VHH binders against Flagellar brake protein YcgR (ycgR). Designs and how they scored, part 132

Target 1, 263 residues: Flagellar brake protein YcgR (ycgR), of Thauera aminoaromatica (c4kar8)
Amino acid sequence: MAELSTPSPASPAPLDGGRGDELEKFTLRGARQILQLLQDLITHRGLITAHTGGGHSFMTAVLKVDEERGRVVLDPSPDPQANRRALAAPRLTCVTQLDGIRIQFPLVGLGEGQDKGRPALFAPLPAEMLRLQRREFYRLQVPLAHELSCLLKAEDLARKPVEVSARVIDIGAGGVAVVVPTGAAEFVIGGTLPACRLALPDGEPIELDLEVRNLNRQTQRNGTEQLRVGLRFAALPRAADTRIQRYIFKTERALNAKARGGL
Key: E = the ipSAE of ESMFold2; O = the ipSAE of OpenDDE; V2 = 0.75 times the mean of E and O plus 0.25 times the DockQ between their complexes.

## First folded at step 11 (VHH)

Design U4 (from R78 with S57E; framework vhh_7pa5_2; at its last look DockQ between E and O 0.40; V2 from the best seeds 0.64)
Fold by ESMFold2, look of step 11:
Parts: C-alpha cells; structure tokens; sequence
Structure U4 (fold): chain B 263 residues (1-263), chain A 121 residues (1-121)
C-alpha cells in the first residue's frame, strides 16, 4: 500500500478543505465531457492515486470506459490489501494530472471482476469530475525573507474597526494564507474583509476584498499561539491578478535559480 | 515547466543491481517529497518508495523493502533508487514523481516518461 508520509509544501491542505463552492465552476457534470476526460486519461496513461479513507491509498489507472454498461474499468492494485480496502470503501477519491491540469473524481459502488481475462475493478461512471489548471491550485510558499504582508481591515469583539498587519505565508491565484496573533481580531468563516491591502515588493499595495475561508489555531515551537487565516480574493480586478501572477512567477524563478546554485 | 527525467534502467539478471537517477528541473527540488512509481507490463501502477524533502524520512512498499534504497542529492537536483537483489517481478517502467499533498492525502502532480528495468534470465 502507498501510505505516503512525506509532507508537501506547508500550507495546501486547510485551504483545499474550504474550497468546495469555489471549485464548482471547474466541475464537469456532462456525461460526454466525463467520458472524453476518462478516455484522455487512458490515452495518456495517467497515474491515478485512489484514496480509500483512513490514510490509505493505492495507485491505479483507467483501463477503459464501458459506455454500454455506463462504467469505468480500473487496474487493480498488486497489493491484495489495497484491493480489499478499495472494495470496502464507500467512496474512492481519485486524483491525477493531465498535462499539468489536476483531475479529481469520486468513484462509488466499486466492484471486482475481469475484463477480457484481465483482473479489473469496476465502478459506475463518476457523476462529476474536477479539472483545475495549475494556476488554480498552486500556492507559492512565500520566503520568510520577503516579509510579505497583508493589512486586514477587520473588527474586534465589539465590532469596532481594527487594522491587523498579517504575515502572508502562501499566495496563489485565488487567495492567500496569513498568520495573525490570536485575539488580534474576530474572524468569521464566510465573512468579508473589505478594502484590505496586500503589500507586494513591486509597486503600491493592492486594495482588495477578502473572504475568510478557513481558520486554524496553531501553536509555534516557542509556545506562541497564532491563527492561520485562509483568505479568498473576492472579485479580483485583472490588473491586480496580473501583479500577483507576476510576483509568483518572479519568486519561483528566483527560487529555482538558487536551487541550481545561482548559475 | 516541471521536468523529471529518469535514467539508469537496463537489462539485468535476477540477483543483479541497478541504480536509477532522476534529474529534476523547473521547480525548487529541495521543497518537495519525491517518489518512485513503477508500471509492469499488463499491470497497474505501483508505488515503490518515497523520500522527504530533506532526505531524512524514507518509506518503501513491502515488495521492495530491504532491497531498494531511495536517496536524493538536493545540490544536484537528483533523485536516486538503488535496486539490489532484483527479481523478475521488478521488471517495469520506473517513474520519478513529485508529491503534492491534499487534506485527503498525497498525490502526484508531475512525473517523468520513465526508465525501463528488465530482469530476466
């Protein structure tokens, strides 16, 4: 079983959990679109990770789409335990990529059998498939040396205006994650923070509205408590989006140059 | 662009050894956990091994434990797989893959074209 334990860059998971309604516009629900995307995964030999819950996963691939029976056919795992977990699971979460685009889809009602004498797993076609371009899911981990900050125009417990300067820990096309001292302001998931200011190194701060998407209390190694706040950009103007993408691109390029020894 | 290029595959007799390499470019290699995944003819893909971003943590599939060793050189942006005591069932196309983590667990957002390992008498 592929039970991966090595962490990815520090911040993607909490924001991903709060993205359900944000992702709806990238969700395919048309039967013909789903069939074509599954066929593309077959053609490109996509490496799929299927999560069975409880921290367990296995690797698979789409063998074929059986349009007549309305089902998808998958490779079984070489590990018999993984196959048993998959068959017992109420839902598989399948994740892969196709030409840099993240593809995610659920499978329910998994069964086992054979396809042309080859062992296989079967499931009804998924009712939906998620397609996210790299720009839509990528979050740059902001180097500490950049000291990127966002001025939040929030409220205290008495609903009085308060300004909080928050350190930006990651940034992507759709939002930022920031950290603030606990008690600096009151945040409500779904709440809007109007007229905040994101400070980028080049030019004047960007004024933008932010929506609170997730909150996580964290204790640092020195015992200090802080609040990680996931913030979505509301209605981002094109010019602001361009500046954010430029920062991400420039920083990625600089980090890659350092990794190559500054050649 | 993220690029992963595997090399070091070849033909070898059972009991033999091979060392695979994966050259990484287009991203900050030292910030990502990396994995080896293999695909045998007529079978589905199988996770082989993972190494943490720093190289301090490693894990292996039961089928290769004790025979394979994953390592990395972050100064050279290179991932390695030392394969010893090779068996015919190790015959596969071996992929170098970059891990990406979600709340439901890890998945791979990039992989190379693979390098063929063939173990036959």
Amino acid sequence: as target 1 above (263 residues)
Amino acid sequence: QVQLVESGGGMVQPGGSLRLSCAASGFTFSSYAMSWVRRAPGKGPEWVSTISDSGGETSYADSVKGRFTISRDNAKNTLYLQMNSLKPEDTALYYCAREYYEDFGPWFDSWGQGTQVTVSS
Scores: ipSAE 0.651, ipTM 0.887, lowest interface PAE 1.3, mean pLDDT 83
Fold by OpenDDE, look of step 11:
Structure U4 (fold): chain B 263 residues (1-263), chain A 121 residues (1-121)
Amino acid sequence: as target 1 above (263 residues)
Amino acid sequence: QVQLVESGGGMVQPGGSLRLSCAASGFTFSSYAMSWVRRAPGKGPEWVSTISDSGGETSYADSVKGRFTISRDNAKNTLYLQMNSLKPEDTALYYCAREYYEDFGPWFDSWGQGTQVTVSS
C-alpha cells in the first residue's frame, strides 16, 4: 500500500513574489511602524484576506494588538474548516488595503484562544509589513475581451516538452501573470521557460523568455482548480518592450475613458 | 478614485426579503469580479457571494446558498444582492467589495462603508 504522500500544501508564496530588492524600500520592519499600521487597520476596520496556502483563504480582521505579549489578535472565520486550515498552515499571507494602499504581511505561529470571552486567533506580531502604492507596481488587469494569451514552453511531470496555452490575467512592464490548468505542466520557481510566445491584440506574437517567479494553486469559488503562474520577462528585446508598453498604455486609456463615461 | 456605495439595508422580520445595491464608480466596473462580504456583531468577516466580471459565474457561501442571489448590471455600474428567507443569523453589516487577483491569490482591494441588515422579530 504505497502511502500516497499527500502533496505538502504548497507553502504560501513569499511576500516579495520574487521581486527581491525592489520591494525592500516598501517593507516596514520597525516595530513602531508595524504597530501603528496594525492599529490603523483596527481603526479603519480593514477587511483582511488571509491566505493559508493551497489556494485557500478566509476573511479576517485585526481585533487587537497586544503589545505586552507581542501578538496580534484576529477574528476567526465563521467557517470551522477555514480555521483548521489556518491553524495548520505554517504561514498566513494577509492582504488588505488602507487608503488605497495595498498592505501585505505574513503571520507565523497562529494559535487559537479566547479574547474577552470570544473565540480569537492569535499570532506573534509580523516581522515585516509591505506597503505598496499601486502606482509603483501597477499591473494591468487584462480585459477578457482582449483574449491575451501566452504560449508556454514547459515540461510535464515526465520532463517531456509540452506547450501550454495560458490566459494572461495581468500584465506589467516586468512580466505577466497567467492561468494554466492544473497538471498541464510542471513549473519551478526560478526556472526559465525559453522561446515562449506572448500574443498581443496587435501584430504577431512576441517571442520571449520567461522566468517563473510565483506559483499559486488556487481553487476557485466554483470548485475549479487553476494554477496561477507569475512570470518575469527575461531579457526582453527593446522592440518587444515597446509593444508591451504601448499595449498597456492604450488599454489603460481605453479603460479610463470607459470609466469616465460610466460616471 | 474607486468608490463603492452600498444601499438597501434595513430591518426585516425573519423570513423576509431585502435587496441590496452597490453603486460603483471610479473604475471600469465590468472588468472586475465583485463580491459581498458581511460582518456580524461579535464575529469575523464572512464572504457571502461573488460574481464574475461578465456576470456569467456566481458563487455563494454555504450559509446563504439557495437564499441569496448575486447579480450585476454593468451598464449601470451596480451590484445587487437579493436576500430571501432572511434569518436572524443574517444580521450584519454588508459590504460590497471589488476582487483583485494577483500571483498570491484573490483579495479585496476596495470596499464600501457597508449597509446594515437587521433581521429580528
Scores: ipSAE 0.801, ipTM 0.928, lowest interface PAE 0.6, mean pLDDT 87
ESMFold2 (binder alone), look of step 11: mean pLDDT 82; pTM 0.821

## First folded at step 13 (VHH)

Design V1 (from U3 with S52Y; framework vhh_7pa5_2)
Fold by ESMFold2-Fast, scan of step 13:
Structure V1 (fold): chain B 263 residues (1-263), chain A 121 residues (1-121)
Amino acid sequence: as target 1 above (263 residues)
Amino acid sequence: QVQLVESGGGMVQPGGSLRLSCAASGFTFSSYAMSWVRRAPGKGPEWVSTIYDSGGSTSYADSVKGRFTISRDNAKNTLYLQMNSLKPEDTALYYCAREYYEDFGPWFDHWGQGTQVTVSS
């Protein structure tokens, strides 16, 4: 149709429900803690990815915290289109890391102006920040040698049933990310793919219901596009959860050992 | 344990070329998408380019399309950025970054200390 979104980084899905309750214990709401984390991001010149929705994001950094006016000051994008999208967005979802810890926070009410004669973006201080240690929210990047695949049961553009064998690129406790050829099937954010089959190296394929959470286009050198699909486990039986966690644990340990050995 | 070390920066005249390298260690390089991000003096960070784990898929910021080429050598755990037709606006500290993917989309979980590129007549 109207838009081809190929640049990375990008998030086509707004952050939404189903995770709030799971992440509550990692959410900071103390004003002092929030101010300190923002100040630490300034001190360490943290690279922040700001997601504006609709598959768009841009890089930013915290310039300063204005406690008197209750706002945070951010670097604008050098791309005027990205700034226009950010200002039009109902919220930004900012994500970064600090000392190996994932930091995520929303910004609402973004405005533009100047700080000390320099263009800047302004937003009220976030009321909450998510602080996750890597071990709490680990996503294993799947080794290519494992040839890990997921057989997706979907519909093509003509709404006919189709089965697509997708390469699994990462896996965590809550889901997988896969890559499929563009046009192989139609995916709708929030849609459910029933009875998909996840093939782990050990044992029988696991039958799972998957929910589409995000879509991101990737362009190959010849101009051919692939689609990266983020999929959430809709309901995970205990036995399947155990097998997935075991695969993640064993693979992570093996990869860490190989990395130290130069393999 | 994850280490990313950039090199290849320097001073060059407008229209010139430079090739940046990033040596990765402490993780299975071939399993991750890798990116270049830059930060110019007095400006915020800007994403430049990403290459996906297969090496066959790439993405570029509009400001560098047609001038920069990202590539990787998985056997050597090395990421490259070939920069052609350089402009003064390309002056920045260039960071190698590891892309991490979550339900909301990609972000960077590790980056190096950067290598300085200065484009000046």
Scores: ipSAE 0.570, ipTM 0.848, lowest interface PAE 2.0, mean pLDDT 82

Design V10 (from U3 with D53Y; framework vhh_7pa5_2)
Fold by ESMFold2-Fast, scan of step 13:
Formats: sequence, structure tokens, C-alpha cells
Structure V10 (fold): chain B 263 residues (1-263), chain A 121 residues (1-121)
Amino acid sequence: as target 1 above (263 residues)
Amino acid sequence: QVQLVESGGGMVQPGGSLRLSCAASGFTFSSYAMSWVRRAPGKGPEWVSTISYSGGSTSYADSVKGRFTISRDNAKNTLYLQMNSLKPEDTALYYCAREYYEDFGPWFDHWGQGTQVTVSS
């Protein structure tokens, strides 16, 4: 992935997804454990997605750990623009997978240079790394047949209030991802969309405050562009949380039953 | 157990074509966006293409636009990459990858062993 979104002001997401100390028990802080995990990523040739903020990311891999200089060496993107964004970013959020476990870590102070005569990116060793199993990070990909939608309260290009009905493409405990036609509204990463309405198949729409976390442009086969918007639940009432979790579990069970049954 | 198995790679002359396949098992394939990623010796991994869970939306790296076509068959749990007008610079190990989307953006939670594509003159 050379670039995942339209250029926009960089805004790095919190490493823990805004869940604070709930994730502390999954966080590695020992220098030896961090070094071993980075080495495991090298050994297994892990594909790393590095998020630079503003909806931008690029693919990388750990080339080596330079213990003498206290830094990690990374493959640069073949896209020079992605490398420039990475170098300008105050923080990278690196995400990968190892043996079914999600690995996430920050890199701060990225620089560029050469390793063995080849271009490379360098950063100080991370002070922490997060290890999560599937249950902690799960997102349900929403079946198109459910026609799940979220009515967003946003602003248009003239800063006038606008309501946009967006299709929900995935949903989890912490938020949703939606798609909107390009130009339907302006979104600012870190901005709050108040009193949005999430429509689930059973019952009245749920009123929620949503925070814009990321943006990614997509092109459909007919040439139509759409914007993928990642939205965090800024404040989630217990009743709404229960309904969302029920929908997720019910839908996952139904999808698993369909896959086992066959046609 | 999630499994992704790539096939269809090989040696081809410049200007030739190859079709890569990825057989998916152990998960509900139709619920996930899927991607192709490549890695050449001495170069970092490069994202090539993504297709939405329904197949309704696709995106491509600038280096392959107009030459490669990503597609999927959800009934067969199979992802494809049709590669036309191949160039020596397309020589790489090609991975099938499953996409996850979270608050900070998309990332890949599973990928296969890869299939080698070599374009030589």
C-alpha cells in the first residue's frame, strides 16, 4: 500500500485505540521482550502497516534491530511521497500479525539513511509493544444484505450542516467504518460528529457521538469514487453497547451457520 | 484456522501474462476485503491491489494501474490477480493478504506463503 487516502492534516491515532489502561495488561514494556518480538517479526518476514496519520499508511518490514545504536531499521516505501509523510509524522502506528496475535507499536523520531548500501528508515526502539488476540480487536464485516446505515451529521464544502446516510461496512466494540460518496461532506480527523444515528436491523436507530479517526479513498469498478471513514464511538451508553454487541454476535453466528450449511 | 494459499506464479517473458489465485479457508471469505502485496529481493513490501468484500470496489498501486486486475469469487473462496503486460520490475514474491479495518485504519492480519513471479528477458 503506497498510500491509503486523500492528503489531509496528519493526526496520529492513540496507540491503544482510546481504551487506556484496559490494554495495559497486553502491553510489553521489557526491553528484552521487545527485542525478541522485533526479532520474531524479522524471522517470520512480517508485513507491517505503518500509519502516519491523516488516513495515510504504507507497508514496511523490520530489516534488523541495531542494538548498538538502540534503533530499528525498516524498509522504506517504494512511493517517495509515503516516505516523506512518514518522516514528517510525529508518530507512526505500526500494526502487524504474528501467529494469530495482533502486534501494535509506536515509532517516534523516524529518520532516513542507508543500510548495507540500500535506502532504509530508522527509528529508536519502541518503549512498548501491544499483543492482542482476536477477541480484543475483532471487527465484523457487515453483510451488504443487512443494508446497515449510519446517518452522519457533518459539514459540506461550504461549512454548511449536512446529513449524509453512509453505508456501514464494518463494526466492532469501539466503532464503525462507513463509506460515503466523494464530496458528500468534509471530514476532519479528530473531529466529532454529534448525534449521529446508527440503524441496526432490529429496533430504533441508536443516537451516538462519533469521532473521525481515519479516511481512505476507494474507486469502484464503474469509476465512482467513495470515501471510507473510520469512526470511533466517542461516548457509548451501556444499552447501545449491548445492542451493538448482540448484533455482532448474532450476525457472526448466522454467517458461520451459512458457511457450514452450504447451498 | 485461517489459511491463504497462493498459486499461479512462474517465469514469463516481458509483455507476457499470468493469473494468480489465492485459495482461502477457515473464515467467512465474503466478509473481508482482500489484497495482493509483493516483495522483491532488497526492496520493502509493496501493496499492489485491494478488493472490497463484495467485489464492488477495487484499488491499485500506480505502478500496476491499467495492467493488473483484481477479482474474487466468493462462492469458491478464491481471490485472483490477472497480470498483463508484465515488466521485469514486476518480479517479486506475491502474497494474498486479508484486510482488517480499525479506528486507525486498514492493516493485514493474515497472509500466505507467497507465489514467485519472475519476468526475465
Scores: ipSAE 0.534, ipTM 0.836, lowest interface PAE 2.2, mean pLDDT 83

Design V100 (from U3 with F104L; framework vhh_7pa5_2)
Fold by OpenDDE, second read of step 14:
Structure V100 (fold): chain B 263 residues (1-263), chain A 121 residues (1-121)
Amino acid sequence: as target 1 above (263 residues)
Amino acid sequence: QVQLVESGGGMVQPGGSLRLSCAASGFTFSSYAMSWVRRAPGKGPEWVSTISDSGGSTSYADSVKGRFTISRDNAKNTLYLQMNSLKPEDTALYYCAREYYEDLGPWFDHWGQGTQVTVSS
């Protein structure tokens, strides 16, 4: 009688495979903390986006925390197809915000039932909840007067190297959003732009590698088309990170002071 | 600070029309896709519609397709939802929400307090 060693429950895959160590400091694993955060989401009627995989998601909310049964109760989608996808998914990744802080948590073992005579979804309490502090998620809208720019080393449609000077419209610890003229270069989501140069007001440009994360076409009022490119810092030296953080902090402080009538 | 303030809700008879507005402040409005989400009594929240940052692309839930129209005025930092042929099932609190896109997909990183829409005879 071979004792079928019950496979040790696979440690929940890290919320973000490549940044596991960096995100650990922002990950709540304490049962009390998790319960409190879920309760806060209920109190504030947090809108949750639940990702089911395959590019699908639905909106939900935490209705109740059942501590006795160790489960969370969620609103089902009004869309039966979304609920079917949710129930079929091995894991839900829930994303929301509370007081401007991004919250992410996994749910596994989703089931359907009734709560007080109403349709509901049920899952065991999450084992962990990720809280990203503002500094990790915050994007500063760059004042036009600062004229931040990024020299992008890209390729055109013919794969010929081109340099594009792009205006930076927002910046955070993780990357920048820039605007370029339509047709200036060919950008591919997931592609890397090596040896780009980010110009900050405080000194020499920062050389860095950028990864294309998103592309949005914008049509200006005058009919001119522009491309908004979201770029992640692929590799950022510590010194560069410090400079960027300093710039963000300084600028934010100045903007807040102005908003308060101090300037 | 990011602020979204919905308005234009009210009571209307079935078949009627309403126009919702959302005033945005505290961020570069033209840099974000914007959405409407609704929550009906006793039901979960439901995505209604999304419009791209430039307004060049729109999407709708099947439940509102052909009846609702999302639009935006970036110069006024305002999002709109024109609702026609309203039905009792459209009764809900309507939220204006800012869409953020990540590796997992889109989610809403900010939303307003909502505006109540009631469709009743």
Scores: ipSAE 0.868, ipTM 0.955, lowest interface PAE 0.5, mean pLDDT 88
Fold by ESMFold2-Fast, scan of step 13:
Structure V100 (fold): chain B 263 residues (1-263), chain A 121 residues (1-121)
Amino acid sequence: as target 1 above (263 residues)
Amino acid sequence: QVQLVESGGGMVQPGGSLRLSCAASGFTFSSYAMSWVRRAPGKGPEWVSTISDSGGSTSYADSVKGRFTISRDNAKNTLYLQMNSLKPEDTALYYCAREYYEDLGPWFDHWGQGTQVTVSS
């Protein structure tokens, strides 16, 4: 193993506190694959959301791919402020969908000009594109009636073991989000919680390792603070993955049937 | 499978009105914010309006504010766009889009085939 260089500013930062290594298998770096995917976005008239940072984004689409000049040509926003923010941003993070697959790519070095007399934005071809199946990014909002919980094995401020029963608020193929009272345990982004137990409505609790991905404090209407913790499944066994996916599928179907006045 | 099917487009004179509908299926409609996006001939996509999952919050592009009203019926899994005081500049293919929220921010993970609105005299 060699010492790795610090990622350049042109390289995408790891998502969710260091998911870069996990996302490698979903990352396209071949020039031909990138060109083909961009061309597919043109053919399917894909709606792209370009995030410019600071909570700002705008709608765009790929107008054309110029392979000879190594560039993509994009529609500018009808909002001049959005275009100014985009041009000032060190990076755009573009997200779209193609045939139910989530597509994400960075654009660096954005410029403006014209394409055939029409205003356009230009950027070098992205060096990588991320493709995620719905199972990798989708999250089901857990019905309150399911009382779905996860017993977390964590540590307090003195590093003493504590067990916290946390309410699961959403669940996907890659993890869960839970809520706990502020101060119930200490959580560190990137930290591992071993041998936690996820209780689904039917069957024995699933024992699994969870990695802390994000933390968000929420103030309830009564003034009580809750901590929302995003947790990733670490090395999920196939049987556990199957049970979680089955729960997600059945729950979504049941919610859809109920919403239509059926059961 | 997620499906969004737009309808209600057509030809109308300037100053006229149209009501667009979007029939949603294959997902829990009441759990998602929904948007209308349009694409005019020779132009890129333009966000028009968004409505929260409950219908309690709405937002509009400056170009349509005061003229368009977004609404939803969660019992019928249907999104609506009431368009009044239509202008030639409103001529576009109108898409119903589902908004998905992530740490990165909101984006659209599904949209329909669109319904054509033509405003001409």
Scores: ipSAE 0.727, ipTM 0.911, lowest interface PAE 1.1, mean pLDDT 84

Design V101 (from U3 with G105A; framework vhh_7pa5_2)
Fold by ESMFold2-Fast, scan of step 13:
Structure V101 (fold): chain B 263 residues (1-263), chain A 121 residues (1-121)
Amino acid sequence: as target 1 above (263 residues)
Amino acid sequence: QVQLVESGGGMVQPGGSLRLSCAASGFTFSSYAMSWVRRAPGKGPEWVSTISDSGGSTSYADSVKGRFTISRDNAKNTLYLQMNSLKPEDTALYYCAREYYEDFAPWFDHWGQGTQVTVSS
């Protein structure tokens, strides 16, 4: 098992390549915009996580933009192995944040040398930079092994209160999709389910008001029918939002590590 | 609004110990994971350790594992880093940082001014 000097759990992950088409609208390609954004990163002393591939990354910062030579100057890692991996990589994916906005950019052709007598890494200016606010549309497919559930407070056909334990099949910043047995409760698009309880693997269940956004009947291969209900979080507290996003990130990372053979 | 104030740095001999503190204000401390990050002279920033919002889970950089212990007191809004068996390579400015999740990835959005740790004989 390879050890990383830069922490995987605390490091920003690069955005999935499958999102490339929809990310184009957030991509800066103008030379002046790129130079200004890099300068803003210097001014704000933003920490950058540089991904070198193979699950390896290190923390760096932009020290300087050398406009005359068309290059950026980066802080090297205190780990010589991380610097060697970076120099050997065909591409670095750099991820940081400025004013609550995700910034991501590639660096190609990394070299090493000195800046004002101190070791430094150099790369040509990036041809593009992604500038993106947090997403509400992303959905994580919940692994069956997690047995994630949401206790729904709903109504039956006679409008009598019923509680339904529903399996969570996907989850995002804006809500969850759950499956329930057909006939367990009545759901109306736009209806509100108050004081439902979302059970995450760690900590107490999160108490939430949920709004019904969509309904879909699914017939499984074995002939059984399930109702899929899309639910929006109403007035989600910051602490709950953080717990949900942490669960999503950790689960996604674990799935990605598993897909790489769990080295 | 948000403030993070580090203290406890100083000069120490190799093999010595120091305990760093970070006093947090202006936000609900118990709702955020917190980290320690260091920057040595002429080096890039290096993540040192993270602790979850409840204190129930911790993680460490390989360079400090077994020597440093991160902890927090949510009642006092304070983050700590106990540093034992200090080495010259631990010489750095140490920052506490507030972690939050955006686009399902951890970020650091607020930093303290840092506290200087110097390990030399």
Scores: ipSAE 0.005, ipTM 0.269, lowest interface PAE 10.4, mean pLDDT 79

Design V102 (from U3 with G105S; framework vhh_7pa5_2)
Fold by ESMFold2-Fast, scan of step 13:
Structure V102 (fold): chain B 263 residues (1-263), chain A 121 residues (1-121)
Amino acid sequence: as target 1 above (263 residues)
Amino acid sequence: QVQLVESGGGMVQPGGSLRLSCAASGFTFSSYAMSWVRRAPGKGPEWVSTISDSGGSTSYADSVKGRFTISRDNAKNTLYLQMNSLKPEDTALYYCAREYYEDFSPWFDHWGQGTQVTVSS
């Protein structure tokens, strides 16, 4: 098997509470809006990751909203230990998504009981819910061993089409940075490079339209000059976006495991 | 219009076998890792198994390892779960789920209506 092992679904990390001011514009506090969003989670059978603190979490779902008692009713974990941690926690941070929109909300005062004769968890309705459509701007430094490349369709000094294979030095959700030999092509900030091909380790190259965002000339110790080019993904199909983010996640996991004494 | 339609559930005795299928449409199936997730009465959702987009890599929850086998047919846009040596605790509604990456973490963004598996004597 030449492919990297498929990771188990990781619990999505909660956004930090220290950025409350920055997230306020994405926070729902109206009772009607909160009830509507919780109902949307029920109708779409939204799977929720509930973080209990200390790196622990479990999967749950909203079974119903009890407006009369001001409570949400949740599925308990199949793991009794996870339920004990949840009940002992001062707060749960619930994270889910619907149609590419991140939804996050706190639950405080979790209790246990029964719903229609079956075990259930109960909590007061949240006072707020975060509803955020955003992308991470983290940049993964690409390991040299991966030999990640992007075939750029650019222009030479005479503005004649030219293809340049460039080494990818970093990659994020919004773009890549590449290294190009000086003189191989001309780049203009704001210019578009159509139908470029990004080669990831698993699968066929991804065809992308790239926009030039920045240029940085570097002189190497031996006196040769190279150009670092920052490129933005102009538009990505969902499948391509998913492959890129998966590569980033898998590579980060491998690097973190290696740093902790794994190989 | 992503659609995932599960089938193959039913009632079976302990020690029996069932094969679940999931028909996918509305997206490029071969570009996505796929998972099975189950939800039992009185228990929350539990991840069961994942298979990579090519089918080259698989992973399983400890509770089903050695008994269940996930597979896919990218030409038919179909995901499978072969379930052997079934136990009463395997009783659940089984969902086919599409893996999605957001904020560099795997999530599930789409799942089907589920197919019911009941293991009882």
Scores: ipSAE 0.010, ipTM 0.402, lowest interface PAE 9.7, mean pLDDT 80

Design V103 (from U3 with G105E; framework vhh_7pa5_2)
Fold by ESMFold2-Fast, scan of step 13:
Structure V103 (fold): chain B 263 residues (1-263), chain A 121 residues (1-121)
Amino acid sequence: as target 1 above (263 residues)
Amino acid sequence: QVQLVESGGGMVQPGGSLRLSCAASGFTFSSYAMSWVRRAPGKGPEWVSTISDSGGSTSYADSVKGRFTISRDNAKNTLYLQMNSLKPEDTALYYCAREYYEDFEPWFDHWGQGTQVTVSS
């Protein structure tokens, strides 16, 4: 039987700030942007994992933003020791997500008190917040053994409908690259292919509308010509997006385990 | 608006049993893998179990394997956790959580309020 991927018991570990330049373009430093993002976390009741260092963390939430005093108010842990560790820490690293975006920010100068008669933690507003969407550029090279395919609904030279089963060579959250024998169908950059079917190893094929983004003719090592077609997903229901990302995660995990001497 | 509401917690003696339920609303329940996560005083959150969207695949933390059973009823939008042979170390607040993938990693985007399980020592 297929084994499900083990979920993280907490939010993923904080991103390494030492990656510097790669993350700078995703970092918000404007006071208004920071205030709006924190308010969005309040509105959505976003659950935050606060890392206090030494492998310790606790779950919290932003209860309110006190603009007049320049502070955020956080929900304390029900564990007194976690609160003591947080107050003693030189910095909290807070990690959460909102609408498919990873959000990470530091809090320095944590204090304790009461808000409306209830225990609360206070910290100055963060000077920066990371807002990262990696899924837009990542591509997984599909293992040949998976025999991943996409049934394309295209047109031939005479503009008559034709169905082509194309091998998927890479996949990301935004699209796939497929290979098609030269002459099997005509493709035009910007053209749409409606009701195509992406077959993942598990479950029913996903019906997708695809947009042609690029075309590259490639000569293989054996001298055979093939056409590489880059295809963008024209909107995805959340469920389809989740299935595609699950496949990517599981495949990466399996490849990483094999590289580390796993099976 | 996604809502997850847990119930079924309580006090029980070691070796006893409890059945937790989670009522889901505001999304297509049958399209999401679901998990149980627990949090004991002085501990971070501990993942307990996950069930796939169809119910065809399950996984368990080593600490509960063989004692707990996760199940779901997609027609009723309900997730269950049958807990047998309970131990004092199972004392925790138990959360129902919806699994999603972000940045190609599994996360939980929605949590319930939790239901308290206390196993007397």
Scores: ipSAE 0.015, ipTM 0.336, lowest interface PAE 7.5, mean pLDDT 82

